# Ledger of designs, part 9: VH-VL binders against Methylated protein MJ0556

Target 1, 173 residues: Methylated protein MJ0556, of Methanocaldococcus jannaschii (q57976)
Amino acid sequence: SKFVKLHLVRTLNKYKELQKIRVKDVMISGDVIITTPEKTIKEIFDEMIKHNISGMPVVDDRGVMIGFITLREIRKYMTSHPYLNVGEVMLKNPPYTTADEDIITAFEKMIESNKKLDQLPVINTKYPEKILGKLEGIIFMEDIIKLLYENIIKELKTLVSFYNHNTEIKIKY

## First folded at step 5 (VH-VL; framework fv_ecleralimab)

Design m75 (from v5 with light chain H33Y)
Fold by ESMFold2-Fast, scan of step 5:
Structure m75 (fold): chain C 173 residues (1-173), chain A 122 residues (1-122), chain B 107 residues (1-107)
Amino acid sequence: as target 1 above (173 residues)
Amino acid sequence: EVQLVESGGGLVKPGGSLRLSCAASGFTFSDAYMHWVRQAPGKGLEWVGHIKSKTEGGTTDYAAPVKGRFTISRDDSKNTLYLQMNSLKTEDTAVYYCTRGYWSEYGDFDYWGQGTLVTVSS
Amino acid sequence: SYELTQPLSVSVALGQTARITCSGDNIGDKYVYWYQQKPGQAPVLVIYQDSERPSGIPERFSGSNSGNTATLTISRAQAGDEADYYCQAWDSSTDVVFGGGTKLTVL
């Protein structure tokens, strides 16, 4: 079908346009909920529940990200050792993204991660004295999914409307 | 490169008939969704109807005001689109445009002819 | 029957931003197309699929579509932008539907 072929071509072109959207256009850069390595996992567990989040960047006093802590990692120790420090439990080499990376690559980093992340820290990697970098923001999977869903569902609705319209014509005629 | 040229417009009396033609060039006409869109003097654009490509079944659909009176057809061997207008009414007075639907019958009118004027008057 | 509503006219000063709206029930769930028509000429497609520009259309033209309103935005308006603008969508009950058109005047 010519219509189906053109639909596939348009879907691919829409995907290419989505690759032009950068992390900086979607990320949260102000009031990022963060923690420090000296906090206890009990304290940050309570904070995560309060803010309905599943992860936090761990930063030092200069704002440099040194790790990432998730509810999954916390749950492994909460019952037995609730007073362990964040620095002892955190992911020291977490997946991350940068402000200029495209949102599709950022999304793929989240879903391909064996740590099952709902968000990625956004860092500036130009700090040579640290393995990671200065924290610039955070990007949530939900925000990316919403954007992808809005674009994909419009194509699907158009295709479904085409199918339904042709079916109704057959019934009426 | 892509060209659409309408012809056949003119003055016709109410109740009369007229046939419009649209000569297409610069693309694979047989694969294209073709539409007729009209515009009454000083008014907006109004879709008249379309015809699908032969591979999509060559089916036609019409706007309610013209259904039963107008017929769209195509001759792929001549790269020509037709609009047969019967039982013409004064409210059918308009410039009639031939246009290509790039993507489908849903829009994307990427090329338009210059139009041909049909005047229905006594 | 499905219908699209546009303002009859919009005025913009040279170099300023013009916004032309197209209202329809749940139009954000449909793809919207925008056409420019100058006196005595055939319409020209300026925006397709809500926000995409055809080759040759200046970056000053952009589109958006959400909820019940689609918007054509023309930044840094020029005298040559003066024209009638039409929005268009598709609906299963009416097939192709056009808005009534908006006359853009550049002051």
Scores: ipSAE 0.000, ipTM 0.448, lowest interface PAE 22.5, mean pLDDT 83

Design m76 (from v5 with light chain Q49Y)
Fold by ESMFold2-Fast, scan of step 5:
Structure m76 (fold): chain C 173 residues (1-173), chain A 122 residues (1-122), chain B 107 residues (1-107)
Amino acid sequence: as target 1 above (173 residues)
Amino acid sequence: EVQLVESGGGLVKPGGSLRLSCAASGFTFSDAYMHWVRQAPGKGLEWVGHIKSKTEGGTTDYAAPVKGRFTISRDDSKNTLYLQMNSLKTEDTAVYYCTRGYWSEYGDFDYWGQGTLVTVSS
Amino acid sequence: SYELTQPLSVSVALGQTARITCSGDNIGDKYVHWYQQKPGQAPVLVIYYDSERPSGIPERFSGSNSGNTATLTISRAQAGDEADYYCQAWDSSTDVVFGGGTKLTVL
């Protein structure tokens, strides 16, 4: 069908455009909620609940990212040792992405991580094996999922719906 | 406020030994990479070696000119960095700086002590 | 062994822009840090990770690093900028290299 072919071509073209989207096009770069290693996990737990977030970059006094603290890591100690410092509990080598990486690769890093991250810090680094670098932003899994839904899933739903309800397509085959 | 204070410098004869100390304050010393950097009178900066944080295994690395003669160690309970210098040569004459390379390899040296002068002369 | 080369001296007129270079093979693939040292004093970090400024360092100081050359740029030079400047990079995780230093003279 001409209709099916046209929509398939459109869907493929949208996927090609989606692959060109960089982390910097989607990330939050201003007013990123961050913390420092000397704060207590109780303070950070309260902050995460207040802002409905599950993780924060940990930065030093120069804004260099030195780790990443998650609600999952905090939960392990919160009841017994609420006054442990963030620096003692944080992930010291968290998964990360860079501003010029594509959003599909960033998404894959989140889902493949054994740390079950809902977000990735965005850093500037020349050493891919080293995670510690200048914090440029944060990218959330939710924002990537929204782009996938709008550009791919909706189009596929339209194509499938047309195929399933089109009696004329059925009569040709 | 981060402070690093070196001590232990002095005059020593070739073949002799000397131990330098660096007292650190104002940060969590056990988490820091620490370095020794020296500067011969009227010359440029030269890296001597480093010791990694306790969490990174506290391993040491040295510049080729001092390897096998110098040993870097740390006492995290006292917030103190040490440089044990053995088999000293006249070429080791320099001001020795303790510096913090906090958090990682490939980083900068963000805080420096005042330095302590080591003179190797007969 | 890996070497970083700096000019021995650079002169700049008051209020003009000084540029101090640091040359090394593929230095653009390494992070470069810059230190200022005044006579009788310990070095002070002025630029880290190629182009970042520590708190307290004026905006007149900037850095760049690409290809075989890193550059420290000091715009609107002041008398107080007169000092020796050193570039620094890591050849590997076990070897730190400093440039020979550049004496900046503010005329």
Scores: ipSAE 0.198, ipTM 0.675, lowest interface PAE 4.7, mean pLDDT 87

Design m77 (from v5 with light chain Q49D)
Fold by ESMFold2-Fast, scan of step 5:
Structure m77 (fold): chain C 173 residues (1-173), chain A 122 residues (1-122), chain B 107 residues (1-107)
Amino acid sequence: as target 1 above (173 residues)
Amino acid sequence: EVQLVESGGGLVKPGGSLRLSCAASGFTFSDAYMHWVRQAPGKGLEWVGHIKSKTEGGTTDYAAPVKGRFTISRDDSKNTLYLQMNSLKTEDTAVYYCTRGYWSEYGDFDYWGQGTLVTVSS
Amino acid sequence: SYELTQPLSVSVALGQTARITCSGDNIGDKYVHWYQQKPGQAPVLVIYDDSERPSGIPERFSGSNSGNTATLTISRAQAGDEADYYCQAWDSSTDVVFGGGTKLTVL
């Protein structure tokens, strides 16, 4: 149908627009809640509760991200070893993205990760495959999902509604 | 506060062996990537090799001129880095520096020891 | 084998700006680090990651790196800046290369 064709074209065009959106256009930058490897997991647990967050980039004295610490990993040790250092518990090779990467690739990194991360740290590096770089920001899965919903899922929902209405008319009439 | 102190240098004949030590203090040694860098008299700096942190597997890599003759090792319980030098050549005559690498590959050498002189001569 | 080329010597007048270059194929795609070495002393890191200064290094020291040339810039040169300067980069994750060094003379 003409309706279906029009909405498919619109969906494709919106997806092309989404592919042009860079991580830097969506990320939180400059004011990221971070931690350091020397702090204890108890201190970080308390900070996560205070700020209602589930993860933090772990940075060194140069602002370079050396790992990522999650509430899930902290909880494994809190009862037995609450004074373990963040550096001993953190994910040392976390998934990450860069400012110029597209949001679809960033989203795929989150979805395909076995670490159940709701966010990706954004780093600046000349060697993204080998070296963790200076922390530039953080991008949340929720913010990407909102963009996908508004631009893709909402259009598909409209198409499905149209299809269901026509199917019902065909069967009941 | 961070200190690296080399020892073990001296005079050795070609074909001989020598072991250098580097005593580290003021940082968590087991987390550090450590390097050996040498400097022949009146010449420039030349990288010898490195050893990765314990958590990154403690693997070693060497410059081509020393590969197969030199071995880098570490004892994290003693905060000590070692360089075992075998089949020494006159070209190995140099001041050997112990250096701390910044966290991993591609980083700088942020702290250096005073160096220890190795002279290979007949 | 990857090579970094530096001039053998550079002279600068007291209070003026010295520039020491480090040339290598596509060096701008690599992080470049700079070391200062005074006679009889161990090298000291003065610039890391192209343009960053370690704590304790004066703001007079700055760096840049683009294309085929990295540059260490020492503004308002002082007598105490006389030293050999070495650039350094990684050719790969398993190979480190140093420039030949540049002797800086403050006149």
Scores: ipSAE 0.369, ipTM 0.749, lowest interface PAE 3.1, mean pLDDT 88

Design m79 (from v5 with light chain Q49L)
Fold by ESMFold2-Fast, scan of step 5:
Structure m79 (fold): chain C 173 residues (1-173), chain A 122 residues (1-122), chain B 107 residues (1-107)
Amino acid sequence: as target 1 above (173 residues)
Amino acid sequence: EVQLVESGGGLVKPGGSLRLSCAASGFTFSDAYMHWVRQAPGKGLEWVGHIKSKTEGGTTDYAAPVKGRFTISRDDSKNTLYLQMNSLKTEDTAVYYCTRGYWSEYGDFDYWGQGTLVTVSS
Amino acid sequence: SYELTQPLSVSVALGQTARITCSGDNIGDKYVHWYQQKPGQAPVLVIYLDSERPSGIPERFSGSNSGNTATLTISRAQAGDEADYYCQAWDSSTDVVFGGGTKLTVL
């Protein structure tokens, strides 16, 4: 089908465009909501509720990211030890990305993480095996999903609609 | 405030042994990467070895000239770093500095002790 | 094994800019840190992670690192800047490595 071939070509071209999109093109680099290791988890819990976020980078006095704190980790201790420091509860080796990494790889890091992260910190580092670098920004899973929807899912939905119209699909289960 | 104080230096004969100590205060010692760096009289800085934080397993690595002769250890309950030096050679003569590594083996040495002199001579 | 090369000495006139280089193969792919050492004293960190300044280090000190050369730049040199300067990096073959040191003389 000429219609199917046209839309398949469009989908492939959109996927190739997505492969060229870098984290720096999508990330939030200004006004990143961060915390420090000496803050209490009670304070950070209140901040997360205020800003409607589920996680934030933990930076030291140098602005170097030393960890990542999530609502999931905070909830484990809030009832019993609300005054524990962020540094005691944070993920010390969270997944992260860099400005020049592609958004597909960044997305895969989020979904492959057993920590169920909704976002990924963006750091400037020369050593991928260590989180030794300045925090440059944050990239949210929702922003990547929006790009996937607009470029791939929406086009696939059009193809599925065409297929259903032309094949008279009937389900009898 | 962060402080590192070395002790244990002195005069030893070739083939002898010596143990250096570094007393740390003002930071969470168990979270820190710790290093030994030496400097021969009138010469430049030379890395000796490091020990990782308690959380990263406290594993050690050494510079080639000292590997097999020197051992780095830590006592987190006493906030103390150690350097056990065996089979000492005249080329081991140097001021030995205790340093805190920032974050990892790739990081800078943000705090240094005053150093302790080890002289190996016959 | 991996080596970092520094000039043995650099002279600068009071108030002028000194540049101390640290050369190594693809050093721009590594973080470089710089230390100042005055006679009889322990080294002091003056630049970390290529270009960052610790608290208390004046803005006259800056760093760069690209290709095969890292550079420590000291603008508006003062008499108190006289010291030995060492660069430091990490390499998988040597672990931590230091440059040989550069003696800065302020004329």
Scores: ipSAE 0.437, ipTM 0.762, lowest interface PAE 2.5, mean pLDDT 88

Design m80 (from v5 with light chain Q49K)
Fold by ESMFold2-Fast, scan of step 5:
Structure m80 (fold): chain C 173 residues (1-173), chain A 122 residues (1-122), chain B 107 residues (1-107)
Amino acid sequence: as target 1 above (173 residues)
Amino acid sequence: EVQLVESGGGLVKPGGSLRLSCAASGFTFSDAYMHWVRQAPGKGLEWVGHIKSKTEGGTTDYAAPVKGRFTISRDDSKNTLYLQMNSLKTEDTAVYYCTRGYWSEYGDFDYWGQGTLVTVSS
Amino acid sequence: SYELTQPLSVSVALGQTARITCSGDNIGDKYVHWYQQKPGQAPVLVIYKDSERPSGIPERFSGSNSGNTATLTISRAQAGDEADYYCQAWDSSTDVVFGGGTKLTVL
């Protein structure tokens, strides 16, 4: 049908537009919740619970990201060593993305990570010394999933519903 | 808007001393990494050294040829950068430029002064 | 002791494209900036952050940086583009490096 063809074309066009969306279009660049290596994991655990987040970038006094701390890593030590410093527990070589990377590649980095991150730090990777790079923002998996749902899944759901309804009517009558 | 004006250049004998100044305006001087870059007559640009921003401790670093002889300092209350040159050699003859460059950002030198000529000769 | 290597001289015909290279080990992992210097004048930033143009710099100027080579490209070369061009990068937070400079001659 024309309806089915039009919705397939529309879905394809939405997917093509989705491929053009860059991390900088979706990321949070202001008021990023961050921490520093000298804070204790107990302090950061309480902060993560308060803000309902599972991870945060660890930055130095220059705003350079030197690591990433997750609730998952903190939980390993909280009962036995709650006063360990963030710098002792943090991921020193976390996965990351950049402002100009596409959101699909960023999403794949989160999914494929053996650390099962639900966010990625956004950094400037071209820094002169051996550091991860200056923190530019953070991108959350849930924001990418929302874009996928609204642009692809909803459209496919509508198309499937149309086919199911029309098939039922034709079978019945 | 942004202006950098060097002064203090002149003729000096080998082994002598000279102090250069750079007056800055149009930006928050205390947040800037300030640099001296020199250029010998008919030669290329050569980095002399820098002084880090107030927030990053105001520490200094120097190129190997001038280390131990030159001292970079700043007066944030006067928005002025200084280069104290001691034990001058004929090889130090050059136009000296003042510029800003933020290592904590991309490190480009977006504004340059017009330079001041230092001639080391008998 | 990090070094940036540029050709001493490049010639381009009026209206043609000039390419000036800046070679350094893994230079693509560093930001490269380019400066134009005309006789008796201070250097002028023409490209920063590998490929960005400052306000007032013509679209004919572009840059790239990948692997071991950064390139300044000047399309539709004009007589007024004749100058010395320098690349610059940071080796570390304590060391700034300039290339040796390239004299561009517009024939």
Scores: ipSAE 0.007, ipTM 0.514, lowest interface PAE 8.9, mean pLDDT 85

Design m81 (from v5 with light chain E52D)
Fold by ESMFold2-Fast, scan of step 5:
Structure m81 (fold): chain C 173 residues (1-173), chain A 122 residues (1-122), chain B 107 residues (1-107)
Amino acid sequence: as target 1 above (173 residues)
Amino acid sequence: EVQLVESGGGLVKPGGSLRLSCAASGFTFSDAYMHWVRQAPGKGLEWVGHIKSKTEGGTTDYAAPVKGRFTISRDDSKNTLYLQMNSLKTEDTAVYYCTRGYWSEYGDFDYWGQGTLVTVSS
Amino acid sequence: SYELTQPLSVSVALGQTARITCSGDNIGDKYVHWYQQKPGQAPVLVIYQDSDRPSGIPERFSGSNSGNTATLTISRAQAGDEADYYCQAWDSSTDVVFGGGTKLTVL
């Protein structure tokens, strides 16, 4: 049908535009909530609860990201060793992205990660596969999902609704 | 306070061998990427090689002039870096510095030892 | 092999700005680090990753890196800034390159 063809073309065009969106266009670059390796996991657990977040970048005194700490990792040690330092518990080789990477690749990094991250740190580095760089932002999975919903899923939902209506009342046209 | 102290330098004849040591303190040595850099008398700095941290596999790489003759190793239990120099040549005469690399490859050398002089002469 | 070229010497008057260059093909695509070495002493890091200063290095020291040239800038030069200055970069993960060094004289 003309309806189905039109909506498929619209969906494809919106997907092509999504592939052009860079991490820097979506990321949060100001007021990123961070921590340092010498703080205790009890201290940052309280901070995570206060800010309703499940993870935060760990930076050294140069502002370079050296790890990522998650609520999941903290919970493993909180009852037995609440005064362990962040540096002892953090993920030392976390997945990350850069400002110029496309949002689809960043999303795939989150999904394929075995660490179940809700967000991805954005670092500034000339060697993205070899060195952890200065933290310049954070990109949330939810913000990428919202873009996918508005541009792809919403159009597909419309097509499915049309199909289901025609199936239910057995319209031949 | 980060400290690196080199030792083992001295006079050696061409074709001889010598082992340098670097005692590290004031940081978690096992997490550090360590380098050897040399400087011939009155000349500039020249990279010799590096050894990665234990967690990154402890692999080594060397500058072309020393490859096959020099070996870098580390003993994390003693916080000590080593440079084994074999088949020494007169052009190996230099002050040898132990340096700490900041985060893996492509990083800077943020701390340097005082250096130890190696003289290769007949 | 990849090479970094520095001028042999640079002179600057007290209180004026010195600029020391480090030239290499597409050096702007690499991190450049700068070291200061005084006679009889080990080198000291003064600039890392093109433009950042370690703790204890005064704001008078700054760096830039683009295209084929990296530059160490020392503003309001002081007598204590007299030293040899070396730039350094990585050509690859297995090849570290130093410039030949520049002797800074403060007149």
Scores: ipSAE 0.528, ipTM 0.789, lowest interface PAE 1.7, mean pLDDT 88

Design m82 (from v5 with light chain E52Y)
Fold by ESMFold2-Fast, scan of step 5:
Structure m82 (fold): chain C 173 residues (1-173), chain A 122 residues (1-122), chain B 107 residues (1-107)
Amino acid sequence: as target 1 above (173 residues)
Amino acid sequence: EVQLVESGGGLVKPGGSLRLSCAASGFTFSDAYMHWVRQAPGKGLEWVGHIKSKTEGGTTDYAAPVKGRFTISRDDSKNTLYLQMNSLKTEDTAVYYCTRGYWSEYGDFDYWGQGTLVTVSS
Amino acid sequence: SYELTQPLSVSVALGQTARITCSGDNIGDKYVHWYQQKPGQAPVLVIYQDSYRPSGIPERFSGSNSGNTATLTISRAQAGDEADYYCQAWDSSTDVVFGGGTKLTVL
């Protein structure tokens, strides 16, 4: 139908526009909440709770990301060894993204990581298999989900609702 | 502070062997990529080889001129890097530097030892 | 095998800007690091990852890297900058590679 054709074209066009959105367009680049390897997991746990975040990039004195610490990893040691250093508990080879990567690829990295990450650190690197670059920002899964919902899922819901209504009418009449 | 101290250099005849050591302090040695770099008298810097961090498997790679003759190893319990040099040639005459690689094989050499002179001559 | 080419020597007048180049195929796709070496001393890192300075290195030192050429720039040259300068990168065929070195003379 005319309605279905119009909305299918709109959905495809919105998907093409989404593919143009880069991580740098969505990421938080100022005042990223970070930590260093010498801090204790107790200090970082308190900070994560205060800011309602589940992870932090771990950076060295050069501002280069050397790891990523998650609330999930902290919880394993928090009750028994709260004074372990972040460097001892952090993920040393976390998944990450770059400013120019598209948001769909970044989202897929989070889904496929198996680390239950709610965010990805954004680094500037020429060697994607190694953490050898300045931390540029952080991108949250919820911000990508909001974009996907508004641009794709919402349009698809409209199409599905129309299809279901039309199907019900055909059954009755 | 970070320190790297090489030792074991000296005079050796062609075909001989020599073992160099590098004592490291002031950082978590087991997390570091370590390299050997040499410099012949009056010549430029030449990479000899590296050993990856313990967490990256501790594997080694060598420059073509030394492959099969030199062996790099590390003892993380002693914070010491080694270079075993066999079948030495006159063209191996150089100051040998122990260097720390920054986080990977793509990283810079942020700290250098003082160097130890190896002279291969009859 | 991959190689990095530097000029053998560069001269600069006191207070002026020196530029030392390091040429290699698609070197802009690699991190380039620069070292300063004074007679009888071990090399000292002056620029890492193309353009960043270690703590203690003056702001007069800067770097760039694009295409086939990386450049170390020393502005407001001082007598104490006279040294040999080496560029360094990594390549899958050679692992670590150094340029041949450039002798900087401050006139």
Scores: ipSAE 0.488, ipTM 0.778, lowest interface PAE 1.8, mean pLDDT 89

Design m83 (from v5 with light chain S51N)
Fold by ESMFold2-Fast, scan of step 5:
Order: structure tokens, then C-alpha cells, then sequence
Structure m83 (fold): chain C 173 residues (1-173), chain A 122 residues (1-122), chain B 107 residues (1-107)
């Protein structure tokens, strides 16, 4: 039908528009919650709970990201060694993204990561194999999911509703 | 305060051997990536090689002109970097600098020692 | 073999702006670091990662890097800026290259 065709075209156009959205358009670049390798995992655990976050970038004195610390890694040591330093527990080669990468690729990095990240650090680097780059921001999975829902899922929901409405159940009397 | 102090330079004959040392202080040496850079009299800077920290695998890499003749090593218990130079040639005559690398690969050399002169001649 | 090319010398008048270039194929895809060396002294890092200044380096020093050319810019040149300047990049993860050096003369 023309209705179905129109909504499929609109859904495809929304997907293509999403592919144009870059990390820099969605990321948080100011007031990024970060830590340094010298702080204890106890301090960082308390800060993560306070801000309702599950991870944060670890930066050095130049603002360069040297690792990423997550609640998942902290949980392994918290009960027995709460005063271990962040640098001893952090992920040294975490997944990351750049400002110009598209949000779909960034989302896939979070989902496919064996480290199960809820967010991805954004760094400025010329070497994708190395994280030698200044921290520019952070992008949250929730923000990407919201965009997917508003632009794709909602349009698909309309199309599914139309299909279901045209399937009548007749009760025999 | 970060300090790097080279020693061991001197006069040596072609085909001879010499070992340079670099004493480091003011930072956690065991976590640092270290380099040797040389400068022939009146000429420019030339990278010799580097050694990564233990956590990065402790691997070494060398510039083509010295590969197979020079060996870089470190003693983290003594905060000391070494350059063992074998089969020395006249073109190895240079001031040898010990430098700290900011990162394993692609980083800068943020601190340099004063240098030690190696002269290879008969 | 990757090569970085610098002019042998650059002259600048007191208070004027000096520009020292470092040319290499697609150098803009690499981080470039710059070192200052005064006679009889060890080199000193003045710019890292194309355009960042280490603590203690005056604001007059800046850098850029795009395409085939990286540039070190020294504004309001002072007599104390006379030195040899070297650019440096990594050809690969296992090989480092330096430019030939540029002698800056402050007239």
C-alpha cells in the first residue's frame, strides 16, 4: 500500500539522517567526569555512585586519556582491596571513539565490546591503534538509544500499528 | 624534578665496544619508555632506538644504522638505562642523549639528559 | 625511508614572527613534535602533538600541521630564541625520524 510504502521510505530516510549524526553532535564535552591513576578505587566508586555513572576516563597531567575505569572492574577488588590505585585496575586499552565518527559505529563499539561499556570516551588521535590523544568528551549509550527511538523505532511502531489494525479478529456467535 | 644523567662516553677504536649508562631520577622509571638519540658533531639529531616499559612488553626497536650492533636494556631496580655499542664505526661518533618518551609509540621526548660524547677513531 | 625536510636557516628581526617548516608526505596524518637546541646544550621540547605547549614554554610558540607541511611559529621573536629547531615524527610504531634542523637567527 501507499501508506506502507510512504512509512518505509520515511524510516529509511530517518536511518540515513542518523548516519550523518556524528559523535561531536551528541557527546558531552564540558564538565566530563574524569579521574587520574593515583586516586583509589574506593574514592572513584563513591564518585560513580554519586553521579550515577558506570565508568569514567582516566587522564594524565596533559589531559591525555591513558585508560578507562568501570564499575565492573572496581567490583572485582572493592571488598578486598579498596585502596588500590585507579592505575592498577583501569582498562589500559579501552574502546574509544572520535568526534567525527558516526553515532551508529560508536553504539556498535559499546555493544560489541567484551567490556560491556555504557559510555565511550571521545579522544582526539591520529593513530586509531593507540589512545595517545587528548580527551575531548564522552558519549553515553542512553543518548544514542534515545535518538534511535525517536527517529527509527517510533516510525516503525506507526507502521506496525497500521498492519495490526488491518488484521481483524472475527468472533463467531 | 626529572633528571637524566648520561655517562660512559669516551674514545674507542673502530671495531671496539662501549657501554653507556643513563641514571634517572624524579619519576617512576619502571613505567617510563626510554630512548637513545645521538648527534654527530655539527650535524642533526638521529634516533638510535628505544625500550618500552615492562607493562608494554619491554620490547626494543632500533634505527637501521645500528640494528644488530647496539643493544638497549634497562635495570628498573637501579633506575638505569643502558646502551651497549658493539662493532663501533667512525660514523657512530656523536653525543648520545638519554631521553624519556612520553608514550610508547608516537609520543614526544619530554626530558633529555646532558649527553655523553663517544668518539670512534684510531 | 620517510624523510622530514626543514630549511637550513631562517632569519627573523626582533619582535617579528618566524615560521619554520617541516615537510613530509602526508605529515598531517602524523603527530609532529618540535625541539629547541641552543649551542652546547641538550634539546628542549617546545611543541608536542602538533600544537600543544609543555609547561614553561611561552605562548609565543605555536604549531600547526596539515597536508604535507608542519609549521613552528615563533611570534615576537627574542634574542634568546636563537637556536637550532628540529621537527620529529614517527614513520611507524618502530621507527622515529627527525628533520635536518633549522638554524634560527634573530637579527
Amino acid sequence: as target 1 above (173 residues)
Amino acid sequence: EVQLVESGGGLVKPGGSLRLSCAASGFTFSDAYMHWVRQAPGKGLEWVGHIKSKTEGGTTDYAAPVKGRFTISRDDSKNTLYLQMNSLKTEDTAVYYCTRGYWSEYGDFDYWGQGTLVTVSS
Amino acid sequence: SYELTQPLSVSVALGQTARITCSGDNIGDKYVHWYQQKPGQAPVLVIYQDNERPSGIPERFSGSNSGNTATLTISRAQAGDEADYYCQAWDSSTDVVFGGGTKLTVL
Scores: ipSAE 0.573, ipTM 0.801, lowest interface PAE 1.5, mean pLDDT 89

